# VHH binders against Integrator complex subunit 15 (IntS15): the designs that were tried, part 43

Target 1, 373 residues: Integrator complex subunit 15 (IntS15), of Drosophila melanogaster (Fruit fly) (q9vpf9)
Amino acid sequence: MSMSIDSNKLLLRKGDMKLDNYPTCAVEALTRLETLIASRNKQNMVMQIISEFIFLERTPKDGDVRKSQALPISQMNLFQEFQLIIALIEYFSRPGRDATRNAIFLSLFGSHLTPQRSKLLSRLISTAVSGSVAPLLSSAGTWMQQVGCKTPLSLEVAQNIVSDFISYSRKTPEQLKQLPMVGPHFAANFMVAVADLYLNEQRSPTLNPPPDALLDTITEWMMENPTLCQASQQPLVLPAGAIAMPFTTPLAGLLRWVVLAPLVSNRSAYSNLHLSLLRALQQLVSSGESTALPSQDLMQIVKSLQSYCARLAESKTDPQADAAYQKCMERFAQAVQIALSSNCITNQIQLLCLLESLPPHKLMKIVIEAHKK
Below, E stands for the ipSAE of ESMFold2; O stands for the ipSAE of ESMFold2 at other seeds; V2 stands for 0.75 times the mean of E and O plus 0.25 times the DockQ between their complexes.

## First folded at step 18 (VHH)

Design q5 (from p2 with V101T Y108H; framework vhh_7qbe_3; at its last look DockQ between E and O 0.01; V2 from the best seeds 0.00; counts 0 for: pae E 9.8 > 2, unsure alone 64.9 < 65, placed apart)
Fold by ESMFold2 at other seeds, look of step 18:
Structure q5 (fold): chain B 373 residues (1-373), chain A 119 residues (1-119)
Amino acid sequence: as target 1 above (373 residues)
Amino acid sequence: QLQLVESGGGLVQAGGSLRLSCTASGRTYWMGWFRQGPGKEREFVALIYSSGGSTYYADSVKGRFTISRDNAKNTLYLQMNSLKSEDTAVYYCAATPGYLTYSEHFDHWGKGTRVTVSS
């Protein structure tokens, strides 16, 4: 006998081992929050409703722990977590104002989450990616920009997507391949976050390349969606009085991948990604409030190259004869030249001086000389 | 689009064991086992999430049943030990695949495999 829609909803209610009305009370709380969030003087009540009725949290037994603020303790089992995730997907898929959806999402998953809420958020977003749930992904993109794409919260989401769609799958699912079309703002912010996870000596003592399938997916996204790096430049839809955080592009992090990749990989996808990055640098609109290639990010690339050259010196290898180093510098020089022509670098004199400290490369020397004068 | 095919059901004596399998035609993330006894409503048995290996069991099967999955083979398992007559049911595999366009709980179900536990 076939399962009906009514039977499925009934089954979830019977699977609630500890609560009479979960997830119904969470659904009711979400509706109540729409009116309460508009009233700024009720923020304490909003947070209490979220904690108690949506996330099923309890106050820790010893109040006033070692830190100034004790974190609540979650009482949800995995089935209740699943029920909440479905309820949230249903809620965000209903007709309504984008500003209201974004306000609710930010209230649920602001910048100070318990570890349990962070895990739930990661599973929610992976589930929404797998379902191509555009309105939820739009709110997640806004969330990622507002909390910062490189914060632990955003990195946990990015790592969970890599785990769900890359590490535990033999073939990259179509839903991940389509993400730029379904949620371009989220896809751009995901690229910022995931670029930070790999080929990044601030995160790992070694240069760990991205998994091949992730590299291929990001490369295809960039090739097929030439304006994707600019997707966050569109104005955010936020509630009245909210202040939009500055957008971030994935250009600097992906540049680090393609410049450093010759040190650890010979995958040809990096050449395609590099070309797409050069095109994106040429197209980027300069802004007095933001820049595509902050000099600090470029200096990080220089530091990784300096570290590599120090290891070459220990083995008495001439960097100018090292094919990997030459390829790194060729890609770096091409990007720096384009970025300077497109006015995409701040503090360029400091960067150019630091670049001079690296072992010489023919094209980079030309670029430095042309732009220091 | 997504297809779920259960196998491994049969007749066993109380105290015995069975292993159920469910092969999915595509990638899935939330998967679970449910069962429906004669004349009863379908009830939850076990749930698993794709990454991290998180699992959850109904109280009536906790300690006796183990859910697991092989993501490389798109296969979900239910190891059923110490079977009781109360475990007699049609067991269904369910999944929330990566193509959710509506707000549904589980949107893909297998046709079920029958387990009969005799005394």
Scores: ipSAE 0.131, ipTM 0.643, lowest interface PAE 5.6, mean pLDDT 81
Fold by ESMFold2, look of step 18:
Structure q5 (fold): chain B 373 residues (1-373), chain A 119 residues (1-119)
Amino acid sequence: as target 1 above (373 residues)
Amino acid sequence: QLQLVESGGGLVQAGGSLRLSCTASGRTYWMGWFRQGPGKEREFVALIYSSGGSTYYADSVKGRFTISRDNAKNTLYLQMNSLKSEDTAVYYCAATPGYLTYSEHFDHWGKGTRVTVSS
């Protein structure tokens, strides 16, 4: 009996919302969440309201929270998904505090998502890009930093943007080209994510270059927005006391593209991107930035070059005579020189020793000698 | 109800290494390690996002401690290297079931495991 009374109290709070009145119940739930997130209510209640009234998910028949590792079962049809996307676009476009929008976005999409939620998130973000919906893209940028730009959720979003705006389009849409102006933090975090998807032997046994249109778009972003990498360094707007994740710049991942590209491509766009990356790196160093190129990311580039040189050894080819390898090393040395001169790399001695393991290159030897003595 | 169980504490010689473990019974967004030394308040040590890709460390332990996660076992680890006498403390595992709580802090705590570093 006491259990029934407690269930009625919980149902009365949820029972103020009607499931059969979609999408109105989702809009009502979003309004209620603003109060609940700020109040002394528990995260579990917030997640239950999101699951039941926004995403139309049913709980297991038993409802035993102790078995909660099983994900909820989605009951949303395609029309309701479209209705929800429209409702979310409208909700995030309303005037209000950025911290509240970010808190709601993180509550909707911050953890272990059903496949339907993950797909809806990607569709929502692509819709916001198409509509240049700056407040939603700002929340998506914060979200991507909080969950990590290289996590499966973030990579799925990045892949879907590439699919929606690059793979299925003859010409790159203006809305994607404008993304750095509309949502600079999201654009920077998207570059971190998408850089991890291509020319990366941690993700694929082969060095798969980015699509030509994607490369051209990112190159243009970097040339036209010289401070874009600094957008990832803006303080997050979160509720007071919330834990903010550290930022990640796209410099290391894009450097890997331009350094490794000669192994798989002769496209001249990589030369333009490389120049833009050197300028962006110089700007970050000049601004007093503490680290622009983490040594772990640079070591990953060395590992890929070592693998290529092992293949050259199998064909009896001297790396010093291999034009592709020499071009990789020229680009790498130029970036490393800037980073070492400013002490922007942790444990410079370890990096220098690792760089010495690579077959010789004229500029790299000069860089190593200047900083190892 | 979310349960956190620590293990791996003990006596270690200065300069030595020790690995702490914490098993979680449910969903978490952030998991972390905190410690409380003699006569001190509880202090932050390290945190990790549940997917294992995002980590953050207190300045006093950067480069010496490594936080990691085994998702198959739902277990959080703290690898402590180059231990110093000031690392002597009770180490607590903590978690939040979501990014946001009303107090914006970790809501669930383990019982703690004692680490003593002899010199």
Scores: ipSAE 0.006, ipTM 0.428, lowest interface PAE 9.8, mean pLDDT 80
ESMFold2 (binder alone), look of step 18: mean pLDDT 82; pTM 0.851

Design q6 (from p1 with V103T; framework vhh_7sr4_2; at its last look DockQ between E and O 0.82; V2 from the best seeds 0.00; counts 0 for: pae O 3.6 > 2)
Fold by ESMFold2, look of step 18:
Structure q6 (fold): chain B 373 residues (1-373), chain A 121 residues (1-121)
Amino acid sequence: as target 1 above (373 residues)
Amino acid sequence: EVKLVESGGGLVQPGGSLRLSCAASGRTFSSYWMGWYRQTPGKQRDLVALIYSGGSTYYGDSVKGRFTISRDNTKNTVYLQMNSLKPEDTAVYYCAATPGYLTYSEHFDYWGQGTQVTVSS
């Protein structure tokens, strides 16, 4: 059982945060941070309190590590890590202001992350998914947007979710299947991250498809949740004056999956995902709102198709005779047509020029001609 | 304490490009939000671009699509690539840094001395 609230308040009033009172000192620190976080000029103090009393870190001693480049060293044992996870789940589950919860989450995990903090973050988020802890997942969604969905930290979290719920599960848990309903912003940002991990030659020399269960889960999410790709477009709730980092849509990365999939897979789930992506693109057009799709993801698709066609040339295979290439180009042309008609693509002239470098495809040629000069 | 030194400013014709650099010294650079601000005489500093320690970026509306912020943590340097420059981009450009978990448009902990960018025919 957790310690009583009266004991926690008494300890803070004495001005004492003792390691021997763990996790009580962490809980008391979290409460104190709510007051400090309202002050923009106290972020350094907030981070010191978090380091010393929540993560139990010390500054490396002289001679062990160069002090100017040293990261704090965690002194937490495994029992304390578990205790902290439980305390954080309880903290984020209580009623409170969204801006405060999001700022606390960012103060814990938004800067100065050690590898040890990153590991604990991944366990925390996986626990929140298993428990369907909506307030924590909402803060994690905000966090992922602020630090960037494709950064190493976010990708580590995404990889751990795949490991916990896909790779080492006999069946996909109901809590993961329901994630778009419980934490739609986090689910959308998770999709951005996992889309970057698979079918992406920037990450691997080969086109590695997602695990089948992950693909099926993402496909079901997209089919059953028509507004999911728009979930990250809602304004972030942050303290007054804080800058909200821009959202990233999962559409471009998932489009790369469905366009490149015929090169490595014949799974029918990609056809269902493709249809869902086209519908999501059409919704953006019909709403009159535009979302800039990152052209880098689209250019990665072209680069991967160019590489594949170079291999076909070595084998003296005509791309028009290659069923996989034709299917890739059909899907790509359909998506590009919709995206161009809505002005959703940045640097579209550059993209069109690159598309012309690919072996001809009837639908793509029509799309290119309709939008060039 | 972090010390920031800007370089790379100068004179350029409209439509031209410049690359600003900001060398950081002191504490761990890789944990900082970094940003570029600019100031025209008689106005407050205007936010141009931000880059989070993990790499995500933010741009002011007037420069989005034309300017690119980047960082090299191994060299403790942040860059601002400015393309398609316009006369209204003329200003003193300042590098800024904060170790915090949030950034604010009106508050950074460390500032450079500034570098002049002039766009004219």
Scores: ipSAE 0.511, ipTM 0.791, lowest interface PAE 1.3, mean pLDDT 83
Fold by ESMFold2 at other seeds, look of step 18:
Structure q6 (fold): chain B 373 residues (1-373), chain A 121 residues (1-121)
Amino acid sequence: as target 1 above (373 residues)
Amino acid sequence: EVKLVESGGGLVQPGGSLRLSCAASGRTFSSYWMGWYRQTPGKQRDLVALIYSGGSTYYGDSVKGRFTISRDNTKNTVYLQMNSLKPEDTAVYYCAATPGYLTYSEHFDYWGQGTQVTVSS
């Protein structure tokens, strides 16, 4: 019997790997994982192989009094971390099945992130952006949707990209500008995440605007890539039988930016972004998408405007005379009108009642009255 | 390794509410995907709701908007808030958990014993 006939059965054997040959043992482990992942009931073995041979972690020693509370102990030095990043870039750059690459990425980063793994993930993705590594960015986009774009894991990755490419000018910002062309799904999910980080009172007690360079980059992406907001709506490529987690569009979060921006900024980029968002919203409405703007996200905008109006009342300033408030409401009314005209918003009546709670605005009043019939 | 114990089931009128709880034991609860499934006699188990270890959620179409899944990692507990209950929601509800990297509708590593929910007029 030739060895080639039985080689696939031997790929299930964990004990044949050699730890002393790093990163070669990690590459061999990745190859073996492809077979083990197809066997859905081998999750514990997959996690052991990943921990021991890819991330070089060990279980706390026997007899540890606090064994049940102990986390895996990293044994990876900085050189090995760079070696692993390079090995992963090479692995994900190979031609192959999207479902397999996505399953491997999710196995590495989907459910058991230690601080070491989280740091390595952020470095890996930043490296992939710098190198325009489309297959890896496609898997990262799938990953971000599966774990949720607004979860701590995704927000950490998004913040690190902002740090690497926006805050630290030594990075090559051209590759970030090209991200929608190289990895449109990841770019769309990144926009969901960064939209959540700024001008968002759920994340910060103050309305902190995005860095100017980030705003300019997002505005350019939206102007240059009219279908980008739809990139997350494509079916995920996952192994047969796997549950695809729901997507989130960046429209609601970016709308919050442009509507609330007059409260904290006069940058003209917000006007360009607003126009691009209205075009993107109209395109989605014309395509029949009925939930592009969940009412909960719009209610968050109303709450922020209510807080601002409360501060105006403390200063005895009439909101109807406040130029910033009027500009916020003009932008909000324009977007709401488009969304209401074809039921793009869930629970329209609840939203209309909440909008009536805000100080009156000419256009918004017209929008509300037109849709109460 | 992980044990799951459901509670909170019972009899309720149509339109009523119940909150199911699932207490979990184990060293890595916060790393687990948790879910609620239900089964009526003679039928297959159906996925009701799923919560990823990072907090993202998924709901079956028949319960979307009426049920809410949540987790409290400090108490090792997952919850299912069930509102606007209908007779068709009558079933045994099972808590399930997996440490897995992907979630499949039929493959969880740990299951509870179930709690009966009955919605009758």
Scores: ipSAE 0.259, ipTM 0.684, lowest interface PAE 3.6, mean pLDDT 82
ESMFold2 (binder alone), look of step 18: mean pLDDT 79; pTM 0.805

## First folded at step 19 (VHH)

Design r1 (from p2 with Y29H; framework vhh_7qbe_3; at its last look DockQ between E and O 0.72; V2 from the best seeds 0.00; counts 0 for: odd letters H29:H H30:W H35:R)
Fold by ESMFold2, look of step 19:
Structure r1 (fold): chain B 373 residues (1-373), chain A 119 residues (1-119)
Amino acid sequence: as target 1 above (373 residues)
Amino acid sequence: QLQLVESGGGLVQAGGSLRLSCTASGRTHWMGWFRQGPGKEREFVALIYSSGGSTYYADSVKGRFTISRDNAKNTLYLQMNSLKSEDTAVYYCAATPGYLVYSEHFDYWGKGTRVTVSS
C-alpha cells in the first residue's frame, strides 16, 4: 500500500504526455483520484492532477499577468476532446458510490474553470441527454445545485440544451421529453436555469418569451411529473463533512413566465403551465416550512408589472381596461394567495406593500386585505 | 497568493443594519463569512459560489443576513439587518479554491473587521 502511494506519485508526475496514450492517462488518473478525492488536505494535488493529465493544461509563468493571459490553458485538440467526453461518460456509468462520483464531477467542473473546460462540460451534458445516461446526469444535477443553477456556466449549459434540442431540431427528441424520468434532479435544475433566461428583465431590456417548443416541453414535464419540483431534490450526496448547498425550486421562475406571458403571448400552453404550477405550489406549501416562492423572486415580477403599467400611463391607458394586465394579475393573485396563506414567504409585509403599489385588481385586493391585518 | 481585505465594520445599535465588504486580489469560486464572538469559537456565517451562485446560511442568521458578490469587482458582501447583541464579533472573509467546501478548512483568510452591536 505504501509502494502504491509512491507509484501513484511517480506516474502522475510524468513531465511529457504521451499523446497516443490519450485518453488512457485520463482514465487512469480518474481511477486513482478516487482514493484522494474526499481528502480535505489533498484537494490542491487532485486539481493539479486533473489539470495536467485529464485536461492537458499547461501552467502559465507565475506572476506574469499578460503572459499568463496570452498562453493557452488547455492544449487538447478536437479529437482528444471527443475521446475525453466518451471516457467520462463511461467512467460515470460505472458502478460506484454516489458521493465519489459527485465529488469527481465537482473536481472537474466546480473549481479551476477554464473556457475549454466550460465548452467541454456543455458538450458532455448534451451528449448525456442524447444518450439518456442517468448516472452522469445525476452527477450533473448535483453539480448544478452545488454551484448554483443561475451561474454563468449553468446558464450556458441550459442555453446549449435549448440550442441542441429545441432551436436546431425539427421535432423535440424523445430523450429530452423523457429527461424528468431519466434525470429528475438535473431536469429540475435545468428548469431553474432556463426559466431565468426568458421573460426576465434582469437579463434583457425586453420580455423575450421562450421558444414555443421549449414552453411546450416544460409544460408537459410539469403536467406529467407533478412531484418533479419536490422530493427528488433532497440534500446532496457528498463526502462526509462537505457542505451541501440547498435545493432551489423552479416554481418561482416558471411563475414569472406564466404571470408575465399575457404581456407578450397568447399561447394556451401558459394556462396549462399555470395550473400545473398552482398544483405543485399547493403540494409544496402544505408540507410546511416551504421556501418555494421567496419574496425576492416575487418582487422581480412586481417590478416588471410596474414597468408595464408605467407604459400604460404614458399612453393614457387604464390598467382596469387592459386585458393583458388583468390576466397577469389574476394569475399572480392566485399564486400569492397560496403562498401567503401558508406563511411561507419571508418579508411578507414588504411584499404586501409592494403589491399595493400596483394598479388595483379585484382578486389581488382581496388577497392583500386578508393578510394585511 | 490570494489576499482578502475586509471593510465596513463598526459600532451599530441593536435593530440596525451594517454592510461588510471583502475585496479579493484574484479570482475565487467559493467565498464565505465567519465570525468569532468574545470567548467563543469561530463560527460559520454564510457561503456563496460566485455571483449568481448557491448560497448557504447558518441558522442563527437566516432571514437577517444576505451574502452576495460581484465577480467583476472581486468583492464579497454581507448585508446584516436586524442586528442583535449576539452578532457582536470579529467577522472574517474566507475563500477556498477547492471543489469540496468544509466549514473549518478554508485556505485564505482576511484579517477580520470588528462589528459591535450596542443595546
Scores: ipSAE 0.756, ipTM 0.904, lowest interface PAE 0.6, mean pLDDT 85
Fold by ESMFold2 at other seeds, look of step 19:
Structure r1 (fold): chain B 373 residues (1-373), chain A 119 residues (1-119)
Amino acid sequence: as target 1 above (373 residues)
Amino acid sequence: QLQLVESGGGLVQAGGSLRLSCTASGRTHWMGWFRQGPGKEREFVALIYSSGGSTYYADSVKGRFTISRDNAKNTLYLQMNSLKSEDTAVYYCAATPGYLVYSEHFDYWGKGTRVTVSS
């Protein structure tokens, strides 16, 4: 260990880092951190600089008490929070190396997540969507993949986009409609996250459908952007030696929407989305690019159908006569057949066994028999 | 300062299953499992960000092992299925506060729990 902590502090202290010079001190900190951001042994120093000079955080009440559960306390006022959002938009808009931008974004929002940082992140991303700020959205997409699209923070970001652009808007803004063109990786990861929020019994005791405008937007994205799932599969750009976490595509979550939708909705948009998903699966076979469709996600669909069939049994309703169940199974069988022929499903034997536990459906029975040999 | 305590190790027949757990004394976002077999160097096994977050596996365990977390209990799990004699090792829980994760650099380590797979 030849590196001195004091020498690194000396270099930073000479950098005109006055707290009352906000947001200038945050902008200078970002620039100076670029030389440190990829260093394996300087990550603690980087996080301290970010906490002190960018987020204006202080140590909790006992000063130097180093409790692992203690969170820093934000001292930013509302005007400084706005100034920081603007400074970050400008910083990420500058030309630069993708690995550096992605590492900076992760250093801000991938660790030490205070409630104030979480609120700032959501506001920042919504602002970037409104401004069509492609480099920032690219870094946000990398961040979502690294931390996971279904983590509470990623779901909070997705919920805020739905709130800002769907719930509180009379008409879906053009900037949201253009998101696949501006930030395709982020758009794909947003779809993974938002698909988890609706028609998902792991998140809610009821099958809550997505808002109509959100469904329509996602359906149009999938229809007009045939390569969007491939954007999820592009290699991440991170500093050398850093672990790149695996991608997730939106296919499984959106398939759950279209398969379970007949239980709660008659909207024709689900039929259009279903056809787009089948086309996406077929195109992956034709392109030769491999995609894993996790069998665990498909088993969630089976579990929801089992629960519905249990309710039918309580009311003495035959699943063969239930139009909603038959429509669910038709869509599910079509998707499973294509996915099996493309080798997109992992651990398929257990999935096929679970599918046999469901009340019979003609097409699904044929699919199971053809592949369980 | 952060303490990590593993449990769940033991003797198991080849082809069997075992579940390891690790309780953390404080909040972390990145946690992982490592192992050290007899006469071997410590090697990476699996990594997770948080409950419901991204996961990453070494090729030797992919498809057989599952990493998970319960953030409310501050507990990390490793479900090990289809165990082989090559899986015999001391398994270590590890954590890092960093924003970039490197397999050779974790800040906090448990003392390990022994797993023996008999043939």
Scores: ipSAE 0.744, ipTM 0.903, lowest interface PAE 0.6, mean pLDDT 85
ESMFold2 (binder alone), look of step 19: mean pLDDT 83; pTM 0.856

